# VH-VL binders against Rho GTPase-activating protein 11A (ARHGAP11A): the designs that were tried, part 10

Target 1, 191 residues: Rho GTPase-activating protein 11A (ARHGAP11A), of Homo sapiens (Human) (q6p4f7r49to239)
Amino acid sequence: VPFNALPHSAVPEYGHIPSFLVDACTSLEDHIHTEGLFRKSGSVIRLKALKNKVDHGEGCLSSAPPCDIAGLLKQFFRELPEPILPADLHEALLKAQQLGTEEKNKATLLLSCLLADHTVHVLRYFFNFLRNVSLRSSENKMDSSNLAVIFAPNLLQTSEGHEKMSSNTEKKLRLQAAVVQTLIDYASDIG
Key: E = the ipSAE of ESMFold2; O = the ipSAE of OpenDDE; V2 = 0.75 times the mean of E and O plus 0.25 times the DockQ between their complexes.

## First folded at step 4 (VH-VL; framework fv_rosmantuzumab)

Design a4
Fold by ESMFold2-Fast, scan of step 4:
Structure a4 (fold): chain C 191 residues (1-191), chain A 121 residues (1-121), chain B 111 residues (1-111)
Amino acid sequence: as target 1 above (191 residues)
Amino acid sequence: QVQLVQSGAEVKKPGASVKVSCKASGYTFTSYYIHWVRQAPGQGLEWIGYINPSGGSTSYNQKFKNRVTMTRDTSTSTAYMELSRLRSEDTAVYYCAREGYGDWYDAFDIWGQGTTLTVSS
Amino acid sequence: DIQMTQSPSSLSASVGDRVTITCKASQSVDYSGDSYLNWYQQKPGKAPKLLIYAASSLQSGVPSRFSGSGSGTDFTLTISPVQAEDFATYYCQQSYSTPLTFGAGTKLELK
């Protein structure tokens, strides 16, 4: 299902955000201090069962284990018909991360200004949530670098490199994580 | 100490029912799924099903075709497995096992000691 | 159902040896970068003990001479060096889909 067609909830200061994303992030806020929160995707059997209930409109996330909610959240982004970070911006985002230290973050954020308003609001909501997770890294052991490595494949939806082993593939994966880390660290400045 | 303690050995006739208990201690009972696994003499392990002690939802291996019922009592931290219409092929050791927490989700990190069931005339 | 083919069915080894046990799933048991494949050790008259979860993660309290590897459909358990207490039966298990299924077991015997 297209991103814009999903059920939405009105969230103060962010606008209309997909209801699943609001429910998942809100449920995980109660567990934000959990060590390694996103490291394991949870039980795939439980993830499939939980996804089926969510798809049929059942309110069940508050009773689910945090690792299963975290797994569904990663799956949500992975299964979007088009990556939430549009494919046509990927090359520019990766090039921005190859700039000097001061310029790379500014360039990445400037590119986020090209995103549709709805996408900007959703990304600000989600990345502010991830930033809050990273600010509790003394307890949860998940800093922005750790979260970026976990979410970059889900947010940019690339698996092309797994068929080819090359130094360029490793460089690309590192740059993709760097893009996501910038968006986490500067979440309030997206768009 | 985290442990699962099962009820004692049972001898049943074909057609009877058996109810095995599994008492949890040393952890929050409702935070972990409980699975049941059996092992016939000299054979390997066979999964029967699971129960979520929070809410009581269950999932069963279709091989048992409505002969199995899993329940729990949260006030005593005890899970139960009832198997009905027993056959000689149900002769086995029955184990309960906890599905692990945190990074070891969907692995059985704590096991009961086993309950031996013998089904014969 | 996912069929788990474990080989060999039995293996003879001496203390100090390196042994490898293989497990093959009839379809991929990978999801989201993780392999839903576990290894258990069982001694006669005892319940199984978890050794390895997620194909390669060592369970707390298990000696480092045990290691797991593999992804997708092909997995291995390595014991090196084998010690006297390691002579037991080993089972692989997939937790990717219901029903959960186990390999038939590999009995590690003293040579």
Scores: ipSAE 0.026, ipTM 0.598, lowest interface PAE 7.4, mean pLDDT 85

Design a40
Fold by ESMFold2-Fast, scan of step 4:
Structure a40 (fold): chain C 191 residues (1-191), chain A 124 residues (1-124), chain B 111 residues (1-111)
Amino acid sequence: as target 1 above (191 residues)
Amino acid sequence: QVQLVQSGAEVKKPGASVKVSCKASGYTFTSYYIHWVRQAPGQGLEWIGYINPSGGSTSYNQKFKNRVTMTRDTSTSTAYMELSRLRSEDTAVYYCAREGYYDSSGWYDAFDIWGQGTTLTVSS
Amino acid sequence: DIQMTQSPSSLSASVGDRVTITCKASQSVDYSGDSYLNWYQQKPGKAPKLLIYAASSLQSGVPSRFSGSGSGTDFTLTISPVQAEDFATYYCQQSYSTPLTFGAGTKLELK
């Protein structure tokens, strides 16, 4: 199911945000101090059980373990039919990160101005949440670089089934992480 | 001191029911799933199911689904497994185990703390 | 159900030896770059003890002579050098999918 067709909740200052994303981020804010939050997938059996309950209209994310909510949040982005960062912008975003150190952030943020208004609102909401997580890195050990490495594969994958690992793939993964880190560090400037 | 302490040995006749308890201490009871595993004499380990103590939700191995019930009491930090319509093949040691391990690298599905076991003998 | 095939069923070793135990899952137990495969040690009359989680991570308090490796469907537990206290039965277990399943066990016996 496309993400603009999902149930939405009105969030002050951000507009209409997918309800699952609001529920997950709000629940995780109660656990923002948790060391290693997002670093690895939680219990897969618990993740499957939690996803089944959510898909059948059960709430109760606030009662789930933080690592399971974090895992479900990563899965949410990974399983969107189209990446939330549109595929047609990926090449340009990666090239922006290959610019000089002073230009790369500005170029990345300028490219975010090409995003649809709804996508900008959702990204501002989510990346401001990740920025808040990174600001507690003294407690949770998750700075923006750590979060970027975790979320880049989930936010920027265009297709599954790439079987080969190569030097080009490694470079691509680093650039994808750099894009995400810029969006975390400058979340309020997206769009 | 983190531990799980189980109820004592049981001897039952075929057709009876047994209810085994597992009392948790030294940690937040509602933060970890409790699994039940059995081991017949001289045999390997067999998973029965789990309970999430926070909400009381359960998942059972299909082999036991129509005979097993798992519950918990959060006020006493105790999990229970009831097995009904017992047969001689249910003779085994029954273990409760805590699921979930957290370190700086993340969360994992593993049984880090086990109860001492409850021996069940089903005989006429 | 995911079937866990463990081999050998038993092996004999002397103190100081290097031993390897293998475990094969009937389907991949990997998720998001991690393997949901655990190893347990059980001594007679005692509950199992967690040795290794996530295929290769040592549980706190477990000696470094125990190591795990593998991914996907093929996993190995290595004990080197074997000590007198290591003669026990070893089980692999997948935590990827319910029902959770264990290998049949490998009994490590003194020669």
Scores: ipSAE 0.239, ipTM 0.685, lowest interface PAE 4.0, mean pLDDT 86

Design a41
Fold by ESMFold2-Fast, scan of step 4:
Structure a41 (fold): chain C 191 residues (1-191), chain A 124 residues (1-124), chain B 111 residues (1-111)
Amino acid sequence: as target 1 above (191 residues)
Amino acid sequence: QVQLVQSGAEVKKPGASVKVSCKASGYTFTSYYIHWVRQAPGQGLEWIGYINPSGGSTSYNQKFKNRVTMTRDTSTSTAYMELSRLRSEDTAVYYCARETYYDSSGYWDAFDIWGQGTTLTVSS
Amino acid sequence: DIQMTQSPSSLSASVGDRVTITCKASQSVDYSGDSYLNWYQQKPGKAPKLLIYAASSLQSGVPSRFSGSGSGTDFTLTISPVQAEDFATYYCQQSYSTPLTFGAGTKLELK
């Protein structure tokens, strides 16, 4: 199911945001100080069980372990039929990150102005949440660079399968993480 | 040096209870789930259940659910498995094992570090 | 519960041989593009050791002569070339759903 067809909740200042995303981020706010919040994920068997409960309308995220909520959040983005950052913008986003230090962030944010309004609101909501996680990095050990490495594969299209790492693959992964880091650090400036 | 060290061998009578310990060192104890697996003499591996050391949440194999209790002590980085109402069929080596670290590349649910095992003999 | 069937139950080989062990799940153990199947090695009196996770990913520190393949319900562990330290019992395991289940094991013996 496309993300604009999912159940939505009205969130002050952000508009209509997918209800799952609101519930997951709100639940994780209670655990924002936890070391390695997104580095450690729950098992797939537990994530499958939790996803089944969520899909059937059970309000259970507040009682779930933080690592399982974090895992479901990553899986939510990974399972979207189309990446939330549209595939046709990926080449331009990666090229923006190859610009000089001052220009790469500005170019990336300018490209975000091409996103649909709904997508912009959802991304602002989510990346402001990640920004808040990064501001607690002295306690949780998760700065924006660490979060970017974790979320980039879930937010941007990556090669599937068990390909061996090449210099081209390593460069692509670094650039994808750099895109996400810019969006975390400048979350309020997206769109 | 990441390791799990288990308590020593136990000999119990039918109807008794046993509590096996598993002490973690060399990593952040609350970051990894701990599973318990047993192996009867000359037999294969059988999964008992797991505990999340962070929150204390557990999940048990239905075969053991009314007899097994898993706990942990975060101050000593130690996980425990207590099995009650012991039968001769519970004679086995009991292992604790750490579930692999998961990152954005995927979820493995594999056991990368194992305890050395605790031999339990249940006999009259 | 997911039943794991390993074949053969025992296998005789010489150092330098290529050996193949098969594991079949009673239902698919694939989820979100990944196969939740692991392979372990166990030597007498010792705890099992992780060799392969996610069907085909080699665990850090495990020699490259071990490889895994397969998806869905059919999986294979290959050891090539067999070394003297490889004579042990091998187990497949699914981590797709609880209860986690293991195959009955394959004992690799010196010919």
Scores: ipSAE 0.000, ipTM 0.527, lowest interface PAE 12.3, mean pLDDT 84

Design a42 (at its last look DockQ between E and O 0.62; V2 from the best seeds 0.00; counts 0 for: pae E 5.5 > 2)
Fold by ESMFold2-Fast, scan of step 4:
Structure a42 (fold): chain C 191 residues (1-191), chain A 124 residues (1-124), chain B 111 residues (1-111)
Amino acid sequence: as target 1 above (191 residues)
Amino acid sequence: QVQLVQSGAEVKKPGASVKVSCKASGYTFTSYYIHWVRQAPGQGLEWIGYINPSGGSTSYNQKFKNRVTMTRDTSTSTAYMELSRLRSEDTAVYYCAREVYYYGSGWYDAFDIWGQGTTLTVSS
Amino acid sequence: DIQMTQSPSSLSASVGDRVTITCKASQSVDYSGDSYLNWYQQKPGKAPKLLIYAASSLQSGVPSRFSGSGSGTDFTLTISPVQAEDFATYYCQQSYSTPLTFGAGTKLELK
């Protein structure tokens, strides 16, 4: 199910955001000081159980371990039918990151202006959450670069996981992470 | 020291219920999941389910779903497993086990601390 | 349910030998780059003892003569060199899907 068809919650300043995303990010706010929050593994059986509860409208995430919630959040983005960052913009976003240091962030943010309004609001909500996590990097060891490496494959839904890594694949993964890092660092400027 | 201490051996008749306790000490009880595993005489290990002591949420192996109930008491750091409508096939040693959290890597549903086991005999 | 097949069912070895126990899952137990497979040792009358977690990580306090390897569906536990105290039954366990399942066990008998 596309994310614009999912149940939504009204969030002040952001509009209508998928309820799961609000619940997951709100639950994780109590744990943003946790070292390696998105790097450390969760229990896969608990992730599956939480997903089942959420899909049936039962999901209360507040008592679940942070690593389980973090894993479910990554899975949520990975399993969207269309990547939240639309596939037709991926090549342009990667090309933007190959520009000079001063231009790459501006070009990436300008490309975000092509996104639908609803998508912009969801991305601002989520990336502002990630930016807040990165601001606690002295405690959690997760700066925006670390978070970008973790979330880029989930947000851009790479198909390269089944192939031997070529030098072109490594460069692509690095550029995907750079796109996500820009969106974290400039979350309030998306769209 | 970190340990799980279980209640003593039980002898039950078919159709009865048994409630096994598992008392935790030496760590923060609500920070770790408790799993239950059984072993019939001369047989291998069979997973029954888990409980999150923090929220009380449970997950059961479908084989036991209609007969098993897991609970906990945070004030005494004790987990409980109740199995109802007992059959001779339920004769086994029942273990509680703590799921370990690795500070550097996370959760893998691996059990580092086990109770000593509770022997259940269902006969006659 | 994921079926865990261990081989051999039993094995006799001399002290100082290298022994390998194999565990095969009926489907992949990998998730996000990790293998959700653990190994336990059990001695008669005792609860199991965790040896290896996540296929290859040695549990604290376990001697380095124990090692685990593998990914996907095929996993091995290696004991080298075998010591007299290693007489025991060894179980693999997957934690990728409910219900959690164990292999039937491999009994290691020392001379």
Scores: ipSAE 0.583, ipTM 0.843, lowest interface PAE 2.1, mean pLDDT 90
Fold by ESMFold2, look of step 5:
Structure a42 (fold): chain C 191 residues (1-191), chain A 124 residues (1-124), chain B 111 residues (1-111)
Amino acid sequence: as target 1 above (191 residues)
Amino acid sequence: QVQLVQSGAEVKKPGASVKVSCKASGYTFTSYYIHWVRQAPGQGLEWIGYINPSGGSTSYNQKFKNRVTMTRDTSTSTAYMELSRLRSEDTAVYYCAREVYYYGSGWYDAFDIWGQGTTLTVSS
Amino acid sequence: DIQMTQSPSSLSASVGDRVTITCKASQSVDYSGDSYLNWYQQKPGKAPKLLIYAASSLQSGVPSRFSGSGSGTDFTLTISPVQAEDFATYYCQQSYSTPLTFGAGTKLELK
């Protein structure tokens, strides 16, 4: 299901955000100090059970283990039929990260101005959540660089990313992570 | 001293119910799912289901869906499995097991901590 | 349900031998780069003992003569060299999908 067709909650300061995203991020904020949040695997069988409950509108996240919620959140972005970061912007975002150190962040944020208003609201919400996680990295060991490496394949949907590792695919993966890290570090400036 | 200690052996007639207890110690009970697995005499292992001790949510093998109930009491760190409408084929050793958490890797739903087993005999 | 087929059902070995036990799943048990396949040892009257998790990762306290390999649907447990305490029944278990399922077991016997 496209993210626009999902149930939404009104969130002050952010607008209408998919209810699953609000529930998952809010539940994880209670566990933000968890070491290795997002890096550690959740249970595959529990992830499938949680997804089934969420798909049937059941409230189940507040009692779920943090790593299971985190896994479901990664899956949510990975499995969107259309990526939340529009595919037609992916190459431009990668090219922006090849600029000099001062220019790459500005170019990336300028490209975010091409996003629809609804998409901007969702991205601001999610990336501010990730920034909050990164600000507790002394305890959870998840800085913005770590989070970017983990979330880049989930957000940029590299289905053409190939099983083969080469110097070109390694460079592309590094640039994709750099895009995501910029969005985390400058979450309030998106759009 | 992480351990699971189960209730003692049971002898039941067909049609009765049994409730097996599994008391946890040496770890945070609500942080780990408890699974139940049985083994009939001379046979292999059969998964029955699990319970999340936090909140009490369950998942059952459909073979047992209408006959099994898993509960827990967080104040005593004890999980329970109740099997109703017993048949002679339910004669088995019943184990509770905790899924293992691997620091640095997470969950793979393997079981390193097992109870000692509870022998159930169902005979007329 | 995922069916787990172990082969052989039994085998005989001497101390010092190398033995292999095969486990085949009816469908892939891989998720996100990991294989959700575990191996257990069981001796009579005792609960199963975890040997290998995630197809190839050795459980803490298990001797390095045990090793696991494979991915997708095909998995192997290797014991080399076999020692006297290794004569037991071995089970594979998938943890990819509920109901969790075990192989029928492989009995390793002294020749």
Scores: ipSAE 0.102, ipTM 0.662, lowest interface PAE 5.5, mean pLDDT 85
Fold by OpenDDE, look of step 5:
Structure a42 (fold): chain C 191 residues (1-191), chain A 124 residues (1-124), chain B 111 residues (1-111)
Amino acid sequence: as target 1 above (191 residues)
Amino acid sequence: QVQLVQSGAEVKKPGASVKVSCKASGYTFTSYYIHWVRQAPGQGLEWIGYINPSGGSTSYNQKFKNRVTMTRDTSTSTAYMELSRLRSEDTAVYYCAREVYYYGSGWYDAFDIWGQGTTLTVSS
Amino acid sequence: DIQMTQSPSSLSASVGDRVTITCKASQSVDYSGDSYLNWYQQKPGKAPKLLIYAASSLQSGVPSRFSGSGSGTDFTLTISPVQAEDFATYYCQQSYSTPLTFGAGTKLELK
């Protein structure tokens, strides 16, 4: 299902956001202190069941385990027809990460200005949520770096194939994570 | 100590119903899924279903879908499994089991705590 | 349904031996980098005991002589060195999809 074909909710300060994303993040807000939030997908069985319910419009997220909701969020981004971070920006984004810290941040955020307005709204909403999670890292052990490693493949939709980890692959993954980390840390400045 | 204690052995006739109880102690009952598994004499393990004590949602093996009912009483921290229209093939030891949650990892539908088992004999 | 095939159905070993039990799933039980496969030990007249979860993670309190490996459809439980208390029946279990299914079991007997 195309991103724009999904049900959307009007969120103050952010705009129109996919309703699932809003519901999921809202539900997880009370659980952001959970250690290792987003590290694992949890129960595949329950994840599938939860997704089914969500797809049928059943309001079940509030009673779902946080790890299941977290898993569903990762899956949501991964299953988008196109990566939420568009492929045409990937090269530039990765290159930006090789700059000095200040230049890296500026370049990354400037590149985010090339995103469609709707995408900016969604990313700003979601990355602000992740930032909030990261701010509780003393409790949940999920700083922006950890979260970035987890979400980079989902947001950039890089083939998680059994590709033999080469030095080049590792470097790419690291750069991808760096992109996501920067966006988390500077979520409010996206777009 | 975390433990699950099940009700005693049952002897039933074909067509009858049985309700097995599983009392939890030593942990927050509503925080963990309870699964039911049975084992026929000399046979392997067969999954029946699970219940979320929080809210009471259930999932059943389709093999038992029309015959099994799982419930819970949060006030007594007790889970129940009722199996109706009993057959001789239902003769088995029935176990309740707690699904373990791993902090930082989540749920894997693995069972760390088991009841002692309830023997059900279905005979004419 | 996912069928779980264990091999061998039974084996004999001596204390101190290295024992390997295999479990094959009819389809992959991997999801998002994890293998949803658990191992249990069961002694006569007792409930099963969890040994390994997620294919290779050792359950708390379980001796390090137990180890699990594998991914996709092929999994292995290794006991090394075997101790006297390890003679029991072992089961693999997939948790990738409902219904949850178990292998038929492997009985480890004293030689």
Scores: ipSAE 0.228, ipTM 0.739, lowest interface PAE 1.6, mean pLDDT 92
ESMFold2 (binder alone), look of step 5: mean pLDDT 92; pTM 0.950

Design a43
Fold by ESMFold2-Fast, scan of step 4:
Structure a43 (fold): chain C 191 residues (1-191), chain A 125 residues (1-125), chain B 111 residues (1-111)
Amino acid sequence: as target 1 above (191 residues)
Amino acid sequence: QVQLVQSGAEVKKPGASVKVSCKASGYTFTSYYIHWVRQAPGQGLEWIGYINPSGGSTSYNQKFKNRVTMTRDTSTSTAYMELSRLRSEDTAVYYCARETYYYDSSGYYDAFDIWGQGTTLTVSS
Amino acid sequence: DIQMTQSPSSLSASVGDRVTITCKASQSVDYSGDSYLNWYQQKPGKAPKLLIYAASSLQSGVPSRFSGSGSGTDFTLTISPVQAEDFATYYCQQSYSTPLTFGAGTKLELK
């Protein structure tokens, strides 16, 4: 389902954010200290059952296991018809990460200025949530690098994200993770 | 260290009920779903259903839906499967198994990584 | 229900041989680029043991002579070279949808 067809909730300071994303992130904040948050997910059967309940308006996320909410959140981004980070920006984002240390973050954030306003608000909301998770890394063991490795394939979805690792694929995955890590670390500066 | 230990063999008459236990140790019981699978003598594996130990939610194979009930006790880390209105065709070894999750660069998977030793049920007149 | 068809139902082999077992699903068990297909080994009187998950990923502690391949509906388990401890029954299993279903099993016997 495209972004425009999704139900939205008004979130102060962020605007209209997909309701599922708000509900999932809010529910996961109750479990922000969970070690390995996002490393574990529910089975396809459980994720399909949970998604069906959510799609029919049942308020079930607050009582669902954190690993299932995390899995459904990853699936949400993975199954968007167009990646939330538009495919036409992917090459430029990866090239930005090949620049020198101070330049790569600046270039990545400048590229985020090309995003539509609604996309910027959704990304600021989500990446600020991930940054909050990373700030509790002493308890949950998930710093921004760990979160970036987990979310990069879902946020920059391509057929290559599902390939068995090769040397070229490994380099691309490292660069994709670096892009996501920059967006986590500088979430408030997106757009 | 991670183990599932099941209750002992049962002999039942047709029409009776049986309740098999599966005690988990060495991991956080509420973090993994528990499935039940049976195997009739000389036959293959047949899935019965699962329970989420955290919330107690269950899903049953339609073949058993009217006769099976799965429960758990989080204080003892034990899952239970009760099968009612037993018939001779229910003679089988019943296994509990833990569903584990894997994540790598290629995606998400689930499989049964830890199994109980099995409980033999014999239903005979 | 997804039907899982294994072939052959049994085969005889000698230590050192390469053996191949196939598994066909009545519909695709792929979701978002991943295959929800597992392989188990069962020895007489014992519970099944996980060998391969996600069609091709080797479970920790399982020897590298076991390998899995395939996607969609067609899957293969290969054992090469066969060792004496490998004579057992092998089952494929889909975890794509309920009810979870297993193949009928393939018995690997010593010649």
Scores: ipSAE 0.012, ipTM 0.556, lowest interface PAE 9.0, mean pLDDT 84

Design a5
Fold by ESMFold2-Fast, scan of step 4:
Structure a5 (fold): chain C 191 residues (1-191), chain A 121 residues (1-121), chain B 111 residues (1-111)
Amino acid sequence: as target 1 above (191 residues)
Amino acid sequence: QVQLVQSGAEVKKPGASVKVSCKASGYTFTSYYIHWVRQAPGQGLEWIGYINPSGGSTSYNQKFKNRVTMTRDTSTSTAYMELSRLRSEDTAVYYCARERYSGYYDAFDIWGQGTTLTVSS
Amino acid sequence: DIQMTQSPSSLSASVGDRVTITCKASQSVDYSGDSYLNWYQQKPGKAPKLLIYAASSLQSGVPSRFSGSGSGTDFTLTISPVQAEDFATYYCQQSYSTPLTFGAGTKLELK
């Protein structure tokens, strides 16, 4: 299901955000000090069970382990029919990251101005959440570069796109992570 | 330069315990999971467990759960694996290995050189 | 536990050949579009070296003559063309579920 067709919740300053995203991020904010929060859970089977409960409308996130909520959050972005960062902008975003330090951040943020208004609001919400996680890196050991490495594959890969057919190189993965790191560090400037 | 350097060879008697160290350098120790894998002479690879150096949480293969303890010291960037109640079939090379930091794949991109353990009476 | 069946157990080849090694998992190691399957190379007296992760992704620094393919339960490692330094033992590994398990290994021998 496209993300604009999902159930939404009104969030002050951000507008209408997918309810799952609000519930997951809110639950994880209570555990923002947890070390290794976004690392893969020990069992994929636990993650499948939690997803099944959520898909049937059970309000179970508040009682789920933080690492499983984090895993489901990653899966949410990965399984969108269309990436939240549109595939047609991916090459431009990666090229922006090959510029000098000041220019690469400005170019990446300027490209975000091409996004639909709803997408901008959702991305500001999510990346401000990740920025808050990164600001607690002394406790949780998850700085913006760590979070970028984790989320870049989920945010920049296409469900049906050519990334599935082309080889992933470490250089491409590093550039994808750099895009996401810029969006975390400058979350309030997206769009 | 990213490296994992392990402690030297050990010779133990049945019933004893051994503690193998794995010193990390060249990266942020607490950002990557450390796994332990062993290999008996002429045999294949067998996974023992992992430790998250950030926080110290562990997961063990049930085969070893009652005999293995994994710990770490963040001040020295060193991971440890202790195996107790040793048997002759524990004779093997023991490796520590770093998990790639990608959130989805538990592939081991950097390995220690191995520690040879011989258990004999 | 997921059992990894690797075939053949040994294979003889000459420099310049194309060789294929097969790995079969006792259950699917796919989840949400990803295959949790890795390939390692091990030379005598040395630690294993990561070649391929996620079934088909080439590890940084590994030559392009190594490639991985497959999904679900059936996976293949291809080496083409074989070079002198490729004579080693190869292992597949699933990371879908704990305990993480390896295939028994395939020894690639000269000749």
Scores: ipSAE 0.006, ipTM 0.491, lowest interface PAE 9.6, mean pLDDT 83

